VHH binders against q84jc2. Designs and how they scored, part 54

Target 1, 232 residues: q84jc2
Amino acid sequence: MSKMRNLVEEKFLEFYESWVIQLELYLHQLLIAHNNNTMSETELRHLISKLTTHHKAYYTAKWAAIREDVLAFFGSVWLNPLENACSWLTGWKPSMVFRMVDRLRKSRVVLVEAQVKKLEELRVKTKFDEQKIEREMERYQVAMADRKMVELARLGCHVGGESVMVVEAAVRGLSMGLEKMVKAADCVRLKTLKGILDILTPPQCVEFLAAAATFQVQLRRWGNRRHYVTHS
Short names: E, the ipSAE of ESMFold2; O, the ipSAE of OpenDDE; V2, 0.75 times the mean of E and O plus 0.25 times the DockQ between their complexes.

## First folded at step 4 (VHH)

Design n12 (framework vhh_7z1x_3)
Fold by ESMFold2-Fast, scan of step 4:
Structure n12 (fold): chain B 232 residues (1-232), chain A 125 residues (1-125)
Amino acid sequence: as target 1 above (232 residues)
Amino acid sequence: QVQLVETGGGLVQPGGSLRLSCTASGFTFSSYAMNWVRQAPGKGLEWLSGISGSGGYTSYADSVKGRFTISRDNAKNTLYLQMNSLQPDDTAVYFCAKEYDFWSDYLTGEAFDIWGQGTQVTVSS
């Protein structure tokens, strides 16, 4: 198990480093597109498709990895301390992307009233789904403090008897519960991203994706700089 | 004292080849991704290719994929673009651009924080 855990972390670290480098390259394309009013709708849609495919590749790799070791995604070794501090259930908090949407209201690309209404409806639904997952996580954490679980943990301290099978079954149940919650959170992330892109025009999608990618890239750079300076 | 200098442009016949160079100074070259972009007469900017700081990862626009190759030599602080099978519609001013590294540049509408003066590529006759 320890070897499988180490291999999952190693494999995903390699994947994530490559994935972030490609995200930075896509960000440059998004910034050029944002500054160039002569790009066709077809060209903008193609660029948007590259970004959505890139994010889809991330979740495909993540879900394969969490099937093997979901705990690798809580306090991930491929993320710096600042990125880890900003994580909500192993990734970005879905409702926070509406801060990127708020920038569109102040940009040169104007949102029409119908879009504003649809975005607000999506924001409310996203926050509702987010809170539902938070309540499930609270119930999970409370269950960890249940008398039966505490007793199983105590038995685990005296490992080497007939209690081993019971403890192992409990640990498997805990891991499966976390995997279910992480996948539920990722589904809210993907639905939120798709929902925003479905509401926005191609130029607005480029601006939104550029804002989101810029934040992700800058957060990583700020965290890497601080970690180096603090030697923590 | 940040500077980017593009060289290697010129007049070339259709089907010909050119190698562009961009020499960087005043910053830690290997820490930043680098890009090639071009601007044809009367047209907007077109992104062509990008390369990661380490040189391990590259990306290309569909219009140049298979014909152009981006590379870098971090020991020499130099970015390259090898252009093969040149076509008349490749006629443009070619710029190298340092990776955008600040959030405020996005809000001001600037795609890249540093542009060189460019090098003219003309594909004709």
Scores: ipSAE 0.000, ipTM 0.168, lowest interface PAE 17.2, mean pLDDT 79

Design n13 (framework vhh_7z1x_3; at its last look DockQ between E and O 0.02; V2 from the best seeds 0.00; counts 0 for: pae E 14.8 > 2, grease 30.7 > 24.2, SAP .812 > .668, placed apart)
Fold by ESMFold2, look of step 5:
Structure n13 (fold): chain B 232 residues (1-232), chain A 125 residues (1-125)
Amino acid sequence: as target 1 above (232 residues)
Amino acid sequence: QVQLVETGGGLVQPGGSLRLSCTASGFTFSSYAMNWVRQAPGKGLEWLSGISGSGGYTSYADSVKGRFTISRDNAKNTLYLQMNSLQPDDTAVYFCAREYDFWSGYYTDEYFDYWGQGTQVTVSS
């Protein structure tokens, strides 16, 4: 019910609300470009650049915030429960974006064989990077759980300032490790996004970005409406 | 320091062909979309063609479509422009230009953040 928000959470909540509003405005522009066959390639590239710049702004703000409090990004106060449930290491899962490309290909986007080959190479690379991060996270969790279990066993039999210092060190170690993993996951997200946009033509990029923005906006709208209506 | 160096310009007869090269250094070439832009005597800049970092997507201005072909060799850090069926109106200084890529952590308002020195192409009898 009632919980204390730290300064990082309050600042990022304000940032994120504004960032999503701007994403919705860019989605409107993407939909106009999708429906308007008179836009030049230069105009499309400019719009695509606006979207990619907008995403860069998100990660710039996020990476600054995780330096101060990475735990805020696991179960974030600025996301509804549905958005949080869909998160993989504090964001969208890179491999899932290829399902969106596949769906667009079935209905709207025509790809030439050279594009298909490059997309399959990127898909394999992306999945490999995801699995590598998942293995690294698993190893990290085991290592931290081992040290945490020793700490907790001592706390159960031992009370005092020494126990507080061990807990504080474990929390700092957890935060540093999680920050590293979150940044690694974000790098895979950025490499995957850039790779897809590099392979697709500008009209195809507009279709992809529109689909991605629509999904994100709808996830937020549906989660907020359902949470308010069904859980209040 | 980013450096782009064009070569391959020169004098050619109408209907002839030239291949321009642009050698890149000082940055990860394969991470950047690259473009060709020209400036005819006494005129403004005209964008001609662009290519994605991987080479998977190319685009052309209507004025050169079908005559010019952009390509790149990421192993050699080199951008190319094959120019066929050249006409006197193609006479210009030709520049390669690097498209800004915000993934590199460097921001600018410029759509093209680095330019070569240009190479002269003259189409005359």
Scores: ipSAE 0.000, ipTM 0.168, lowest interface PAE 14.8, mean pLDDT 79
Fold by OpenDDE, look of step 5:
Structure n13 (fold): chain B 232 residues (1-232), chain A 125 residues (1-125)
Amino acid sequence: as target 1 above (232 residues)
Amino acid sequence: QVQLVETGGGLVQPGGSLRLSCTASGFTFSSYAMNWVRQAPGKGLEWLSGISGSGGYTSYADSVKGRFTISRDNAKNTLYLQMNSLQPDDTAVYFCAREYDFWSGYYTDEYFDYWGQGTQVTVSS
């Protein structure tokens, strides 16, 4: 049975589909840049800038959407089950990208040990930030059983009149908390990404961004294949 | 079948030099980044150096920087490690390792997908 989607879900679904298409185009450019080794530093920086701008656009759209309905992002109907399973607070887990960085430091990408040390420092910081957010999220999740939420649960079984208003107010309160958490997580994502890109040289950035984009695109493809093959 | 065979190891005095070779077969050598890794007795694996498929990019661990030089001859499907100013703490089994191609395969936890059998390097007076 097709799940009914609200307006926010529908709008963001459309946005995301277009965004992913553009990401795939950029991925192609990144791969070309990586493989030909003929692009100037200026050209590489320009390409990096396009990708970073593209990611910023995603978060701009996301933050606008979560103001309307943050709960939509905890279901994320625009993602397949595999993508959703890999999500941490409505997005990629920041510490995940350091696995890619670890590969870079021992791979064909020329990283000096000084860069590796800086990256390790960033890894530690990122992990710390993640843990803080997780603790706070846990607090919210535990608080879901407080008086207010109990009342919400009770009233949620009834439709009509004053009860609807009370339920809406309660949901808004909860949503505000969740919105804060999502934004906090996104900030860690953006800071982590920026930190990595600041440490890497332009060619290294291209390699990293290509890896990240490849992972994202492939994850979607794998998930889609699995989901569409299983018509249950 | 992918094969990597290291040669050139041996006994050398401190301050001496050795040149290791790794001959690759069973794959398009120039399409893969190659690396040297060593394992000393009782110690874990230590990454030493890497070189891109084209040879245009090289990287080194601080422990060997300035002393070791990685290179490759794609026409001969051979990877090299020139080791100068060898010290006793360089004593180890040295491995040639092919870097997993991140772009063409599924994601794994391993950085290297194929290894040679290794060649023993002993630095002793």
Scores: ipSAE 0.031, ipTM 0.299, lowest interface PAE 5.7, mean pLDDT 87
Fold by ESMFold2-Fast, scan of step 4:
Structure n13 (fold): chain B 232 residues (1-232), chain A 125 residues (1-125)
Amino acid sequence: as target 1 above (232 residues)
Amino acid sequence: QVQLVETGGGLVQPGGSLRLSCTASGFTFSSYAMNWVRQAPGKGLEWLSGISGSGGYTSYADSVKGRFTISRDNAKNTLYLQMNSLQPDDTAVYFCAREYDFWSGYYTDEYFDYWGQGTQVTVSS
């Protein structure tokens, strides 16, 4: 029984480690493209497409996994403590990617006024969507302490077939609520990422994706090193 | 035009096996996660299994773990569900469903945007 409870964690850990290795390979390609002005726009678009497909693959796997066990994504075993500490609703906070975009203002490829306006509009919309999700999560957490939930928890302390079914239904409802919120947060992440890539030119997209991937890879390395040293 | 067509359903004895197929057309099959969902008589929809676009990740409902296997052949635009150790409670209409593309679409509480017409599986008592 104990082995079966870890199946989702074990499978997603294997998936995630392979996914990160491929991300590092794509990062090397992005850095080469960024440092070399000989690539055509068609070649750059192909590389950008590989990265967007890779991120979409992560979310399709994640959504399949949360259908089995959404709680595996709150304090994930495939993430080190530093990565977990930096998570907002099981992933990156959408508005934080605009810090990566701000680096483009100091880059070799300068943003034009029209792009700056569109990025600001997207930033405002992203923050608004984040706040909607935060309010929904707050409502969910408050509802956990309401009278009916407290009564269902008391019922769960009793042994009997009649009470078992009611408690089981309540637990399914709680998991479904968390799945909905995690998926809503992921939708904001994907819309924010797509929005930025739609506004940027191919060279700017490569620079942005390289910055984002570098941060993700380095955060993992920093956390893994500290964790290893602590346990050594 | 997006089309999903299930085949392979039928009557089977308890303990028997069936393989369901779903042929997809009208979209880039390898770019979408695919799912199997069933509906038993008088009951709601029950998600059974999902597979990523590449086939690299699979997931299963507790009710079918160890008995059912999901797979895909992207060269043939076909999704499969191998069902073993079938029980009377597995009697249902089985649907092939495409994962909603949240990258291109609008936010929705729906997990799937396209469904096949379903194939009937009957496990005789």
Scores: ipSAE 0.301, ipTM 0.693, lowest interface PAE 4.3, mean pLDDT 85
ESMFold2 (binder alone), look of step 5: mean pLDDT 85; pTM 0.860

Design n14 (framework vhh_7z1x_3)
Fold by ESMFold2-Fast, scan of step 4:
Structure n14 (fold): chain B 232 residues (1-232), chain A 125 residues (1-125)
Amino acid sequence: as target 1 above (232 residues)
Amino acid sequence: QVQLVETGGGLVQPGGSLRLSCTASGFTFSSYAMNWVRQAPGKGLEWLSGISGSGGYTSYADSVKGRFTISRDNAKNTLYLQMNSLQPDDTAVYFCAKEGYDILTGYYEDAFDIWGQGTQVTVSS
């Protein structure tokens, strides 16, 4: 383990690298299924289930890691700079997946009017939840510049004993606040994904998941090429 | 108050079948995705299966795919898990769990913060 990384960062980096490799394998299966109109509904449902299980595994691991060190998820060492630049509260911005849904309207797979209506209702609700979280994050950032917090930071520079313990307690409280906000954002992500998949047919789910996985994999590849060239 | 009550566990021989039920109260059942999770003796929790609020979408862990079937009856506020081809390593306490996000109230929780009491399944000769 390097001096620049803690145990949580090392463990999650190892997890994430394996998770991305498996995502790429699932993406290959999704692309084959999307291009093969002879796949049965049962086969498509099984593939969709693999992807949703895979995403649930990510959030299970993430929430365990966040409990130990939420700050590891802000500027994550397992993500390249491009991936980090595209993050909203440690992950994808929920409303952005509706851009992928909009592409389904122009694809070979046709959305019926009832689906369009349900997707629009989900989009509006998702944007509302997203804005609520953004307001909470704004309040958190303002609180960091609070006179009391500034005073505690000043005291931490000059003392030992009791003042050190008070500062440590305040820092822990701030971390717990961030953990709560990240989990709230992840809950919106999970509800948005489940909502979309519940509305779509199995072929539409495959196309949607393929688009989402393609974006994740390509963003990582683009960022890794630039990062590798910069390193060397 | 929110309550989840699991029933249907018991002793069964390898290759046998059981159907677990989870009765929910204290919340709008159809508004939440529901899950089945198990804990084997001395081990951690393992997620098994999930179902959307409408029942239109289901998902399964690879360890149970093809053997277990999740379903729900929203009129009865009841979640089911049909377990077939049971193996000795399926021995565990089985729990039903509500998704930690309530879309109607906007309440946020850790995933699977709402557990039932569990029902014991023992697969043995």
Scores: ipSAE 0.000, ipTM 0.121, lowest interface PAE 15.1, mean pLDDT 80

Design n15 (framework vhh_7z1x_3)
Fold by ESMFold2-Fast, scan of step 4:
Structure n15 (fold): chain B 232 residues (1-232), chain A 125 residues (1-125)
Amino acid sequence: as target 1 above (232 residues)
Amino acid sequence: QVQLVETGGGLVQPGGSLRLSCTASGFTFSSYAMNWVRQAPGKGLEWLSGISGSGGYTSYADSVKGRFTISRDNAKNTLYLQMNSLQPDDTAVYFCAKEYDMWEDYITGPSMDVWGQGTQVTVSS
């Protein structure tokens, strides 16, 4: 439904802009905590909890939105072209965060052997889960070229009462399959993020979250500047 | 323990209105998305509406869009469903449901559990 899709895009755009503004505020708090090595463990855990709650809020809103229109998340209007180009199944690629974890090796608080082992185990599990989802997406894309789908596309060239209803039913089926895959990808993201935070000490968690938020904010700022120049 | 108590159901004529309430306890209400789900006689569960923890995002099933409004009061740990232009097909037991803890549970199936006993809504003349 074009009007339903437009409404989901409008609502999530408003949500996302507010969510990013709050992320920038939390980033400022993370940077202060990282630079001020005098914060208590309790204070650091409280800050980490605010960030995890903020990320949970994103996925809560996203999952509500994809029930209504998952296609809005493929080539999202609330993301600039650079953010969309860096997207994997409607979000960040889970294994990418281990590149940020590798930066923690230069941290004031060095990773101990036990942490390195657990992070490597998590990296392997994350890659396995990614590959499983990629295989499912490949199967889905191949199924779209199936004879029945080709026939439905041909029917769509003759817009009439009967053909419209058949096409609408097929689109709903397509959307349900994509919703399941997006949720699977988001579950890998959440598992990976929680897994990293469970392995790291509070100061290391703050540094990791600051690195991740910095990357997200900078990517958006650079992409927004280029979008204005090229499309204005 | 998580507990959800639905109230506000009853008998109403076609075209009428009802407001359902769900009082939550046993968890940090503002941290979880909440949903309204119904089950009509002889049918399965149908998701109707969802609201984010902050209330900043809402979503609706096509069958109720424009007629039902979901809202929440986090200070009172209460979820609401304002139902307008009720139709005989809206006759069902209405449940509020908490989203699974996405951080702890990471599920790819249904993202919620039904915890309440439900409240009966009957639309007839």
Scores: ipSAE 0.014, ipTM 0.472, lowest interface PAE 7.1, mean pLDDT 82

Design n2 (framework vhh_7z1x_3)
Fold by ESMFold2-Fast, scan of step 4:
Structure n2 (fold): chain B 232 residues (1-232), chain A 125 residues (1-125)
Amino acid sequence: as target 1 above (232 residues)
Amino acid sequence: QVQLVETGGGLVQPGGSLRLSCTASGFTFSSYAMNWVRQAPGKGLEWLSGISGSGGYTSYADSVKGRFTISRDNAKNTLYLQMNSLQPDDTAVYFCAREYGIWDDYFTDSAFDIWGQGTQVTVSS
């Protein structure tokens, strides 16, 4: 009747809840570091390393999970409805992080012209890769409306046990296509994050990571409380 | 300690069949997606097929789709490639490869961290 949690969903829910709690602890450390102008470069790099390792753990767990059940990531049970509504191919939309980068231009730690140029080059490449994935998703959706898929769907409307195997094979094919697209989207996300961190200085990395973590944590809190702020 | 060992290669006539095996050791085999990749003489690496950790999802390159079948036995830590309707163009060294997490490295096209030594397949009359 309703969607029941499978083993992949149960395991990833447990992982994700712990992962978010640790992210909030790291966010606290990032905010302290951001407000401390005397923190050493070694201390800042250590903190940045903790955050990059934490994000690496997320993608390692996600990629293991999508190999088993990619559909668990479309309408995820470990995300609230607001988090799910804000998702683009099972995660954040890569180009959105450049809005957070734009805040660095107005911070106490100002970007140098060479950094601005490299960030603009990265922005253009990220948007290009993002649009390519969107075109691939469109082609996938069009392929689902192909004659063969339409015939399979019509057959499925009056399915007996004899047709179960045909339907299962089609679902596996669809899932494999989604795995490829989710993986491509995650690759663009990781290349974009790595690119930004490679361009920024350690203090700028801390500020950027703090902004990103703040948004993620706050979006979860807003969705859990279901309160809306109307801009007047 | 972590290693992959391929076996089952050899000489076969056009139209023949071979089954390749890859034995994994030193890691939790069922937790990793596995792949088959080949390299023909004088050519680059060509990805052929992939299988999820559970074995529930498989994928194939167009060049082998319908002729090759990937499978795994997680209880035996073994990956298989059943090759049917072999053609001279299938002559290559065949490698099994483990899929990895990708944050640490620049994303390569292969996305593989552990490779076997390879097994030679020769299709000729």
Scores: ipSAE 0.006, ipTM 0.158, lowest interface PAE 10.0, mean pLDDT 80

Design n3 (framework vhh_7z1x_3)
Fold by ESMFold2-Fast, scan of step 4:
Structure n3 (fold): chain B 232 residues (1-232), chain A 125 residues (1-125)
Amino acid sequence: as target 1 above (232 residues)
Amino acid sequence: QVQLVETGGGLVQPGGSLRLSCTASGFTFSSYAMNWVRQAPGKGLEWLSGISGSGGYTSYADSVKGRFTISRDNAKNTLYLQMNSLQPDDTAVYFCAKDYPLFSDWYTGEYFDYWGQGTQVTVSS
């Protein structure tokens, strides 16, 4: 009869579209602040706080959704194919943001030596945490393949209702492990973002956040145009 | 509180070997993953290798994979790095670093300097 859409996918799609629209509004404010150079430190910190809260809201919604259906976040329907191709464990790759930080090292607002040292410490730690998670993900992928093969072999011998229940239990168990890995990756993302913002001055934070938001928004626009052409 | 002391560096010829040691105090050593990091003259920090608290799994940067081996002795609170087939590009100060919990809250203290002063490795003819 009806082709069911996953309820988690529909709910998160609505959330994500609204979240991106608000991100674009914040990006406009960041660009105005960056170009105006007359805003007070208090005004800049308030704007930075709005962006920080906005990103925290995303992870709050995401963690609620992955508890219900973590697989919805692999090849997400609310992301275009280009955005999905650029994803690392259901989101941005943490070390990628240091490329945006490198632009600050060449900006008119010069990073002091103490900031450079702290950013390098954070970069090294972020890369190590990425590699730890990648190894855990590889281990989980192997476990998922082994479990699925075993269950498929069992089903080849039996076709009763109890066989279906065993497969469903196995898939649920593996999905719980995958949820743990996605949350670990998100924790590294949050630590990396917060770490950078704590090291940078308010004007540098505005420039960094503007660069990050610009990349995210433009990537979505590029992918949407190509997706339309591809599917038309 | 947390103290990490690196030893074992020195001058070695290309193709040679060195074994670095790091003695830890001020925390439950077996509960934390440990890392080796280096900094070459005039360059940034480079992560080399990590080992789990139990020693059950290890990870390596591509630049040292197959040449360096990380290990630990939890009874002695000591971390090791066996370095073989050393190259001039391995010349750096080598640091031992204590890992932070993977599943911690939103937090910026994870970049604390838990490293000692390091140990100098020079690979030259």
Scores: ipSAE 0.006, ipTM 0.252, lowest interface PAE 10.6, mean pLDDT 80

